# VHH binders against FAS-associated factor 2 (Faf2), part 13

Target 1, 346 residues: FAS-associated factor 2 (Faf2), of Rattus norvegicus (Rat) (q5bk32)
Amino acid sequence: MLPFRFTYYTILDIFRFALRFIRPDPRSRVTDPVGDIVSFMHSFEEKYGRAHPVFYQGTYSQALSDAKRELRFLLVYLHGDDHQDSDEFCRNALCAPEVISLINSRMLFWACSTNKPEGYRVSQALRENTYPFLAMIMLKDRRMTVVGRLEGLIQPDDLINQLTFIMDANQTYLVSERLEREERNQTQVLRQQQDEAYLASLRADQEKERKKREERERKRRKEEEVQQQKLAEERRRQNLQEEKERKLECLPPEPSPDDPDSVKIIFKLPNDSRVERRFHFSQSLTVIHDFLFSLKESPEKFQIEANFPRRVLPCVPSEEWPNPPTLQEAGLSHTEVLFVQDLTDE

## First folded at step 4 (VHH)

Design p48 (framework vhh_sonelokimab_d1)
Fold by ESMFold2-Fast, scan of step 4:
Structure p48 (fold): chain B 346 residues (1-346), chain A 124 residues (1-124)
Amino acid sequence: as target 1 above (346 residues)
Amino acid sequence: DVQLVESGGGLVQPGGSLRLSCAASGFIFSDYAVGWFRQAPGKEREFIGAISGSGGSTYYAVSEKGRFTISRDNSKNTLYLQMNSLRPEDTAVYYCAADYEVYTDLGEYIFDYWGQGTLVTVSS
């Protein structure tokens, strides 16, 4: 029975309608946009031949990016496979030699079927009212803008006239943007040069101050060394004077001239001055050295020599003479002339 | 040369929050629109949001509006993405992008310069 078949199909249609509200349209999920373009190109060539405008081999988003970067018009064709005028338009208008030449020379051409996910996505963005559909897009006021729409069947001569009109009306915006890009590039170069010049100037100033600081530090250190040497020399002279005074205080008193064991010694100093002092024969030769050392006129380092025979007297403790002999043991006479020899480095 | 460097990614618990940063150099930051994209394993790169050079205009993908907030600090040459109420589905590499123009009229956002990305993993 026929009525049961109609009832069955009605229920199935309701189920299919409900399913459409549960699951999204398969065309709404774009998973292979480049594949969509390539498959559309192949389908187009099978139906209309290989003489057609050069298809942009990429996604809609890539086509927009390239049009912006190159400051070119982008022509978008949305193909309605099921529309009655699509075949006539493609065969007689879009693939006309003069139309192909215009499109290839002046613009990027992106095209896709609205039955493909990528084409459907673009359809949702452009919201075309009918087919065939063409949109002209370009950079205007910092935005990729639809500057022209061609909807419905159009003949090749009219298509050329309309595309040319749209481009001519909007070419000045692309020229303006090219000039603005050049100005922005020049401004960025200038700012970079200014920043580099500022940093170079700052580094030059810092280097100049570093060199001045190093020069001041070198002069200060040299002055400190000179001052330290002067202080060390003064301390050396003071210590020498104190030691001379100490030796003078520790000297035994001079024997009386009437003492038969007294020795009168006349010292001839390197400056040709003469100094006389009496000593006792029982005293150590160290007493002679202590006396001479205590004199302001004596060299800092000296030795004492006797003549007839000429010999150096051991007046300072040494390894050879740990205990210097007495004047008597050294063979000194009751009256002696001894010579002080300067042994200082000067 | 334009350079963008993302930071702030890491492991976060479901329901948690993260703030991503993007440090920009080599251009006048305030003259460029900047935005965030993400790419999950085995998926295409997805737009999240963009902000104009002045910061006066913000644009978000419909699916992410309300959970994510984009902002910028032109004095620090830095772009931010505040992510709240994170879900396992938010696991992706997040990319910073910069462009002189923002394609608002066509519902698409095309950027010329890209960072290297920072990984965000939302897991327990």
Scores: ipSAE 0.105, ipTM 0.545, lowest interface PAE 4.5, mean pLDDT 84

Design p49 (from n3, 16 letters changed; framework vhh_7b18_3)
Fold by ESMFold2-Fast, scan of step 4:
Structure p49 (fold): chain B 346 residues (1-346), chain A 123 residues (1-123)
Amino acid sequence: as target 1 above (346 residues)
Amino acid sequence: QVQLVETGGGLVQPGGSLRLSCAASGFIFSDYAMGWARQVPGKGLEWVSYITSGGSTEYQDSVKGRFTISRDNAKSTVYLQMNSLKPEDTAVYYCAADYEVYTDLGEYIFDYWGQGTQVTVSS
């Protein structure tokens, strides 16, 4: 039956519409937005040639960001591959030399097919009613705004006129934002300079205090070094004096002049002064050294020399004389003249 | 003169946590909204979180409840606390700054971007 068959086709069409409606479009998942744009560009060039406006080579989001940052117009072209007017528009209008020149000189140009996920996503945002479709976007009142929409077939001269009209009507907003950004930048630069000057002054102050502290510490250490050296020298002199006094105190008493074993020794010092002392023949020659060492006039280093024969007396322990001999063993007479030789320069 | 420097990325096990920091200089930080976006190698950039100059926050649905964005205006720094990390969170994370917050075009548009920090959630 003809009425039954007509009803069947109507139901089938509604069912297909419903299935399409409830099934998600595979273009709704954007996985490679840059690839979508590059793919579209190659397809466009293959079909319409290489004489076209310069395509922005990046995502829609990146194109919007660059337009906002640079305070430029963004022209968005959504290509409807299946629309009857797309070929005519691209060949006769979009790729016309004067249109290409206008677009390239005054705006960023982003384009993609709505059959690609990135283009489909942009289509959902801009909600075009028909093809060909162009949208002009710019920063207006602190937000990126669609300031013009061109929907449907348009001729090159009309396209130039409409694009120019939209830009001229909205150029004041970009100029205003440029001035505002310049003012903000100047304020930021001035604040940064003030902060840097303040920090430089603070660092200079800290550096001055650090140098003063270092100089004070250096002076203190120098004074301590001098004081320590002075104390060490004083201790050395005190020890030397104490040793001289100890040697003097430990000297055996002089034998009586009446003692037959006494030896009277006259010492001739390097300064030609003479000192006399009596010793016992049984005493070690070390007693002679101890006596001379105890004298204020004694050289720092000295030796004692006798005559007949001329010889140096071993008055201090040595390898040759580990136990210095007695006065008797050294062959001294009852009255001797001994010579003290200064060895300070040896 | 404007710089955004991200730190805190690294390797973490699934279910772990990381805190990203972004130090800003060269603009009046308190006047700008701040955001985080991420990019999986070889794929597109995805917005993650946003905080306005007034402190209002927004999150992508997949990170809501797991990530927290915050800011310290005194330090000119924005933070992203990432908890309960998943392998699909593996991406380069970018810090971004925006003087204008919203667009009627369905996009978050940022004026300045950092160099990114790698976050890897291992097997």
Scores: ipSAE 0.017, ipTM 0.436, lowest interface PAE 5.8, mean pLDDT 84

Design p50 (from n3, 19 letters changed; framework vhh_gocatamig_d2)
Fold by ESMFold2-Fast, scan of step 4:
Structure p50 (fold): chain B 346 residues (1-346), chain A 123 residues (1-123)
Amino acid sequence: as target 1 above (346 residues)
Amino acid sequence: EVQLVESGGGLVQPGGSLTLSCAASGFIFSDYALAWYRQAPGKKRELVAGITSGGSTVYMDSVKGRFTISRDNAKNSVYLQMNSLRAEDTAVYYCAADYEVYTDLGEYIFDYWGQGTLVTVSS
């Protein structure tokens, strides 16, 4: 309940805000951050010698990225060229052999002058109060976090003690992050294996369904072909029956048994059945063929043979016999036995 | 492994619109934060827009109100809808992903990056 302090803080915050807009630093434009680090390193070596912690060769952003990826501490040194304590700190503390050894063995070390654009940018982010300045950064709770700040002149032994304390206090977070990454990696590997197995199973199922569909289509086509063959055979059978009936209707009537010009023919069919019919001597042998063709028991293709002498009778028109002879011309007796031979398989 | 593939870049007139897409693979997409960065020739790479696993978004001041970032976890994709494009928006646009992204330093660090897609805003 101190209203004077509240009023003071409000005015101070407004002043700080305004000051930020009144004087933008010309070093705020970073165009060559790697060049900034390289030039700082050369200037540092010229002034303090080559015995120093190993400088990270890259931008501040790259150093943070590498520290995060490798789960290592990042030590950031912001060099204040114009500060009264900078030379003493660098010569006596930062470049002390035991300090160099500690830094090189346990952390990444990034450093730059605040007079360089890259160093100035980092200064704006870390908001140091005085020089020399060191910040220890590491991954903690999914964030790169400043876990320690060392501001002002410090002696080598105290520097070693403070850096060690900060690391020891925070190394368990890095261990936890390492375990969490391993767990996530194992989960991702397992999920990838499950996804690959699922896709392989899906492809196998699709291939099985494709083969099943092809088999169903093949079966359908086979059934359709069989049905069409059956219909074609039925039509052929019907046409054959109609032709047989037509031939039967056109057959001349049988002569009387008492007709002196009648011939009695006994036919021996391939199925061992016998059929007889009378014909006139003046009738063409084609009448014999028409009669046999009209019988249900006759084969689809046949020829008629007589004995003594054995011969095939020309009962259908041919080149040799364009007009088949009459029964009389063929030399048939008043009673004949003729043999019907099946030619359907020829 | 982790892979990010950008698409949708091209030539567009000032005041026009363009939609960038980024297809991701090799990680559990829904757990990761995604971002769009851009880099113009001779300039530093800068964050344009970001979206967390929970759907919270961040935008660069110069694109607020003009650009919209969105994600589709079912398609493992992140999108950048760019409206009212200006010549200054000309850059190669990069998709970035990470599980661990935010820092107290205000610096957004992403370990996984796409190859980039060129956006040219010119008449």
Scores: ipSAE 0.164, ipTM 0.614, lowest interface PAE 4.6, mean pLDDT 85

Design p51 (from n3, 35 letters changed; framework vhh_8dlx_2)
Fold by ESMFold2-Fast, scan of step 4:
Structure p51 (fold): chain B 346 residues (1-346), chain A 123 residues (1-123)
Amino acid sequence: as target 1 above (346 residues)
Amino acid sequence: EVQLVESGGGVVQPGRSLRLSCAASGFIFSDYAMHWVRQAPGKGLEWIGNIYYSGSTFYNPSLKSLVTISRDDSTNTLYLQMNSLRAEDTAIYYCAADYEVYTDLGEYIFDYWGKGTLVTVSS
């Protein structure tokens, strides 16, 4: 079979094409975009000399960002190393003194070879049809967009005319964007001031409400404390009165003045009043305390003293006297004067 | 303070649908173009699409039939509806805001970014 060789080579070409599909082009992976630009600049200078437009010293992304921020035109040059017109264009047009002057004075200039990953990536985005290729990019109607494309070999005078025409046709959009940005920036500053004032006002209102709540709670707690104290004091008085009534009811009746075991006691109270009562010699001194405690005029806490010798009578149970003695055991006479000492608040 | 907060991420089964939300604050939402961008493990950023302040939508051609972007300017919320999810859709999904858009230039430079929400498509 004579066409067998052709079929074999065709299969290899198909296999090679399929491998390209399976294995992406190495240029599709950008890992060092700044290095790509720097290496392109060095290779350009080696081939065409140092007299060229000032290359933007950064990535395509950075060049776009700076062009947008500064509201400037961005000129993108994609260098086709293998294209027949690239050398003529670079030597005779791009590096012409008047072209260099125009580019340097009016625009940012970004350039890269399509053989470098960064340049290849930009090529895929801009989709140039032939080389040399130039694209003019700027902010127009709030969108970074290509406003001009120059494809194929062009002479310096025509290049200047075309670039100038593109810029002149679109300069009004950049002026409009500058005015819009200034107005927007002023509005944003005012909005920020309003937001800060609103938040400050909200915080001040929250602080006022917090202080009002704290003051209300503080006043209510004070009112509750005062009311609780009044209730506790009233209950204490009621309990005291009940205890006085109970002890009064439990008092033994007074003995007759004719009873030989009768003791007449005259009590001198702290308010300088005098009260008299008769007791039996056989009764406990606790009966004297119970009697005095039952009196409206008596202090809440008191002790009873006798004179000659001066002594405190054990009229309530104590460590010294767990069982208070009788009047007889305490050595009281048929007629006694006893002194009530106020111990309230002690 | 500008904030973009994504929500709705999580684990979903292949073939199912998922809706992501992005709550915006601190800027005039209605004036901004809003974007969805994703990053799969070990890969670069992939632009999903955007919706302009005018309501016009633009999508990555590889994803156009699988996603819908919408916005609600009354609640300052951006949405991403994803249908027929596959394992390859496993990624961190970011919302982004941009007053001046870079569409058609092969770059996705944004004024504000969210912190992202993880979507894992697994059975």
Scores: ipSAE 0.307, ipTM 0.659, lowest interface PAE 3.2, mean pLDDT 86

Design p52 (from n3 with V101T L105F; framework vhh_7yz9_2)
Fold by ESMFold2-Fast, scan of step 4:
Structure p52 (fold): chain B 346 residues (1-346), chain A 123 residues (1-123)
Amino acid sequence: as target 1 above (346 residues)
Amino acid sequence: QWQLVESGGGLVQAGGSLRLSCTASGFIFSDYAMGWYRQTAGNEREWVAFITSGGSTTYADSVKGRFTISRDNAKNTVYLQMNSLKPEDTAVYYCAADYETYTDFGEYIFDYWGQGTPVTVSS
């Protein structure tokens, strides 16, 4: 879209217009909003005195957030420094004791001059038509809503009546929001309790499963131990039986009764039974032990004793007798009675 | 009870990328709209991106096409993926949560704010 006609003067006018348009209003850049409110408060007190509604000491956005959080009305006063009615309103209406009391008890009060960047920003948002200007804001249907506007000079009694009317007309929305918040809080608490109960149940199930696995492993180990002991006992019994048979096979034959070197030995076993066998005087006492060991009736561990004098016969190799003596060297007679002593439980 | 914890900030060169995360606790995350704001020294917080409880997204003109906001309701986390970073993106970034409250003039008023995470973009 090309311009239809223009001259040198038209180009300069366009340039000047563009330059004016590019130059922003100094009030359009908010750099110290809290300072703007504090500065306004000091100026207000200097001009109208210290008896005034309590100014919200924060930004407009903070005031809106606090009003929403607390479910309170927010009263916004935009001060027009250059308006003819501003002084009368502040001195006679806004600073009236009854008005101060109402505002301080029922609402948050935010105020600023429109000549300051923060006040100018709020002016752009609220779009007031004249001064003095008051707006009542509150949370309604998920929106911080302007529920009342008071524009132009108003007297104290009318101000009280108008503010009260606006609040009474809109109180039900704040009550509704309080109930909704209570319901949301109850739902949140219930959800948190359910989540905590679920996690506790999960941990309990995991611990129960862990204990079951430990118990199964312990039972398995015990079963394996019992089986190993059974196998060890069976092997011990087989080895003992094999040893007895081997000793029996290696026994020398009994000498003839007519042999002058024969010794007849009568053994008295711990079970009061008697066993008889002949041996040669030249044979080692180990042959006596081997014979007794080969008997089914013999204790697993035993020693052999002679009487007159009472003595234990060295029938197995020992430290004192590394080579057991022969029957002759041990002083045995042609007929002997020997006693087998059970040592199994010693 | 409620908490918003931001992470992922740091130093990055111009043209680089960062992903910010914000994890929420103490409220039902899926019911809340989430936003990202940034603030430089001496300036008000500037809106960057917004995501509704339903997943609809909106962006400030200064970041449109470069930043992406997303959410993971299972993790109670909102993300800001920042691509093609510029030195002017240097700021402290804040996440915010709200039950979708807005003003008559189109501003959102957030109930909960994080403590912020710094992002520095070198030239």
Scores: ipSAE 0.205, ipTM 0.610, lowest interface PAE 3.4, mean pLDDT 85

Design p53 (from n3 with V101T Y102F L105I; framework vhh_7yz9_2)
Fold by ESMFold2-Fast, scan of step 4:
Structure p53 (fold): chain B 346 residues (1-346), chain A 123 residues (1-123)
Amino acid sequence: as target 1 above (346 residues)
Amino acid sequence: QWQLVESGGGLVQAGGSLRLSCTASGFIFSDYAMGWYRQTAGNEREWVAFITSGGSTTYADSVKGRFTISRDNAKNTVYLQMNSLKPEDTAVYYCAADYETFTDIGEYIFDYWGQGTPVTVSS
């Protein structure tokens, strides 16, 4: 007995091993996972109606990612089309109003037929023993973990009790992860606020420093302008003084008081002072201008007037008088009073 | 050891004033930017005011015009003058010091925090 039965079982095991190794399962090639899920949803609704838990609209991998991100339970239903209990479970348990309400309120619900490539792939991952099959998955210890398995036919009230028990036993892990995420977020927000405030203050400090440097530069330029103007005025005074000295040196000597051709002129200056000097009748009126110009008390620009009749004497070459006349030609007497008029403001 | 010690918190009526002080020890105070932050029960910590080593200041919109941050480098102290206080200003106020430096990737480093001083504004 035993040796014959042993040989028989060994051969069958080898044959099954070879068969699964050599023949790829047609369901192992997942080419349209979303299409697999949509197709399953349509076939489910056609057979069991529209009153069912809300199906997650995406791949199994997407459902896992969303459950992890949102810190929610993921309920996975693997539908065994050929199993004797699948219809009873779907009609009487899964689509019961109280079950639908529980699933919709507390978890993400992903479902597919094991006859579809996507459902078959998930079946290979979860390795169910029988149908109907439900698995509860959640983030635990930083990995998506199967925290509950329900295998075989179950009544609605027992299903609610089992799902609630699994969630209650594991809710603490999700609460702890939410708290940790909130604490990490608070730390990052605080750091970002501090960094933004610091950057704004740093920019304000740099702007303040820039304005301070510009103010110093502006002050320096003003000081340079003042110094340059002072030097220009000094040079102007120096040149004026040199011209006055040159004119003084070029003045002809005063004639003797006893010279019959001498003219004594008394000048009344704009400052009410009086200056007198003697000239020869044969000298040009330009000599009178050169004398007055050489005086420290003379205005920078002036003209010389005689009275009775009032007239301006042509003491400087002009278009009208390119060669100024002599004192005699200008009609000056042996003693004259001439008035110096300031023209500096004209 | 470096430390920050806050003081000046307490109970005040709405419309009143308080001056918070934070005294630093163990580091070169003048090299650090200083800030004031506050936290209410059940809410995230929020920044209130910042002052650089150079003395430039910035404020959260909720306190701008009412609060003034200042520093005294000779006393190693940063101040927060709080005027026209409102019940919503009720919080624990924290002092923070940040060295004005950049890493190779341009990140600022938080260095030191105080333990906080409570401020309660009655209506």
Scores: ipSAE 0.000, ipTM 0.193, lowest interface PAE 20.0, mean pLDDT 80

Design p54 (from n3 with I28E V101E I109L; framework vhh_7yz9_2)
Fold by ESMFold2-Fast, scan of step 4:
Structure p54 (fold): chain B 346 residues (1-346), chain A 123 residues (1-123)
Amino acid sequence: as target 1 above (346 residues)
Amino acid sequence: QWQLVESGGGLVQAGGSLRLSCTASGFEFSDYAMGWYRQTAGNEREWVAFITSGGSTTYADSVKGRFTISRDNAKNTVYLQMNSLKPEDTAVYYCAADYEEYTDLGEYLFDYWGQGTPVTVSS
């Protein structure tokens, strides 16, 4: 009777609830879910042999995630070790060659004993009523859903028929999801291409602007260099002119032609022009240099040469001549021709 | 192609606060539900918070009232604001993205996962 069964199970549930309050069920704490699966696989093979569907080698959560990702059916088998029909089902139905072939070809297969923490956790989630228990799970309307439940002893032919019926009834949802994923992927690829094109365009514009700014800065620096060079050259010419005027003002007066200690010097300049001036024998050769430097026609750097014998006159202080000699000490006669050599750019 | 990158983890004293961020790339963020999970050494990954594409939020009892999940679709980023942190909150925190809502199978089954960001809460 249904009311009697309801009352019986209700009392049993209350009793178990009270026991858990006092002594927690050790199966309620999952610490090694993969170990639970592996140990169940080994015990299953020891009891029923190696000819069985290929067990998923991971946790329940991993099996669900893979089924969702791959858009495949997931078959979950919860093994009730102490149930009277478990041995019959495993030996004669689950391990039948045609059942193994169907499961291996069409779905992922996850299985565990309800006596193991991982299997017990899955039992609490799926809330099976009887054993043997099978649940078919798949992605339906964007949600992982139990699309079929098989509870109690079932023969291999009926098992094949029921699993096939469940898959055929729900395959259209997986097809629809594959189409939706393809459409989403196409949209995402297009958006990514548009974003990449936009970023490439932005980078090209930024690079163009950077080059334009660098070119403007280079042009500005070049113009500043030209102006600075002009100002430096003007200052150099002004300083040179002032120095020439200062040297001219400091020149001793030219001696009279009637002075017996006077020397008449004729200078031949690099531009082939000729300049004459008188000097005293007692004057330093530096006076000759100062005179020539004061002339507009003189090179910026020059040296003075005498002939017979050919020699450069020490008209400026040097290591060899720290104090330049007088015209007399240099051996100049009362009338001399001296040659001015241009040393500019040497 | 799809990527979730977490940031914002670190060391904090009990009672302190941290804000975790997760930036998505390679998919349409605004269409996806986002979640945060955490994992301690030797334990399975534990769900923390969930936010739908529409902005509805759900929290685990252990963090309700202390943690806040939010999203910025313009930045393709989901956030987890963690307040009143406890030593028990010490874990590696993972960001997850799913096109599907919570399942009746007792699991959130996310399509994409980040690599995780560590959070250590000192006593």
Scores: ipSAE 0.013, ipTM 0.427, lowest interface PAE 6.9, mean pLDDT 83

Design q2 (from a17 with V102I; framework vhh_7yz9_2)
Fold by ESMFold2-Fast, scan of step 4:
Structure q2 (fold): chain B 346 residues (1-346), chain A 121 residues (1-121)
Amino acid sequence: as target 1 above (346 residues)
Amino acid sequence: QWQLVESGGGLVQAGGSLRLSCTASGSTFSSYDMGWYRQTAGNEREWVAFIYSGGSTTYADSVKGRFTISRDNAKNTVYLQMNSLKPEDTAVYYCARGEYEIVTSGYFDYWGQGTPVTVSS
């Protein structure tokens, strides 16, 4: 016969045990890891005061990442709320001024209660045997490694000695990693500088080639312009020669000296040579222009002047004289000298 | 049997986007924390993003604002949405169960085969 008290507690214990198998531990579901840390810090300060090591303000994963990046030790404290030694450890060891100073100066400090999902998760990873529990973690051989574990109640002087021993034994690994990172960084910087210098040289060479190509093209265009101008000048000279020949062929025959309706005109050319030709009184002054234009010695552009009175003869059609007058109408009835004036330089 | 299989890597131009997927085979996927890590030639694997069993997320400073980690527990899949990709994001990307960087007695991490991502400049 089982005592009434024994039966009652046995049933409750069986029920609680069975419930653990039916439902997962609610601490296994991490929904607010930062909130878990903040909640723990607040509870810690209410119970032990504000004189404590500076809590890392972030998740365990963030603390590991920062410790790895900064090449620092990470001290992890897992708080067992129900353990008999937790209060003594926190009040007398963890919150001792010399312990606070050591932790704050040399390491990152992350702490959480195992009653919180984040702390429970870390507990599952670190697999502590008893409380209070401290683990020291650092980058060793490319991996974040637990380099020290402190389990059970410890006095402040022993805590300082143990933490210092663990750090001194492992500091060489962090120094080696710093040197390797610096060497890698220097190599990368040098490669970047070499690449930038190479690209700058390449751009300078490309710019020189571009300017040379532009200069060559300008020179070729100038040569083409000069060639075209020469061809245009040759064509102009040929056209001028052909027009002179055409005018010569179209000249009316020279009147006889015995023709009473004709006059002999003497022309003084700009080269001081003199030419003479007889014209009929009824012929247009355009015949005089055509005759002079047909001469090899005439300027390309000229005008004809008479004296007494001094006047320019209208030998080419113009607005004033759309039909130039005849020799008789222009007063050229007697043998006289007409002056050919060069207008090519005007 | 527990196994991770990654997909979604490839070639992309700077400023582009890619979505990586990691599908787990085995039981209790919803109870595990999952992460994305990357490794370039000659360098250590670096953490990129982490998602807790409850859905909370954390990111490396180099990818904050550009990458988003998410999960679908019904499909046993974790995703990494990568936006505004840079040439420096070129790496082999790995899916992992739990926190790879912790070396403790008796803890065992599962890794996928990796999926390469190349970002052209």
Scores: ipSAE 0.013, ipTM 0.391, lowest interface PAE 7.7, mean pLDDT 83

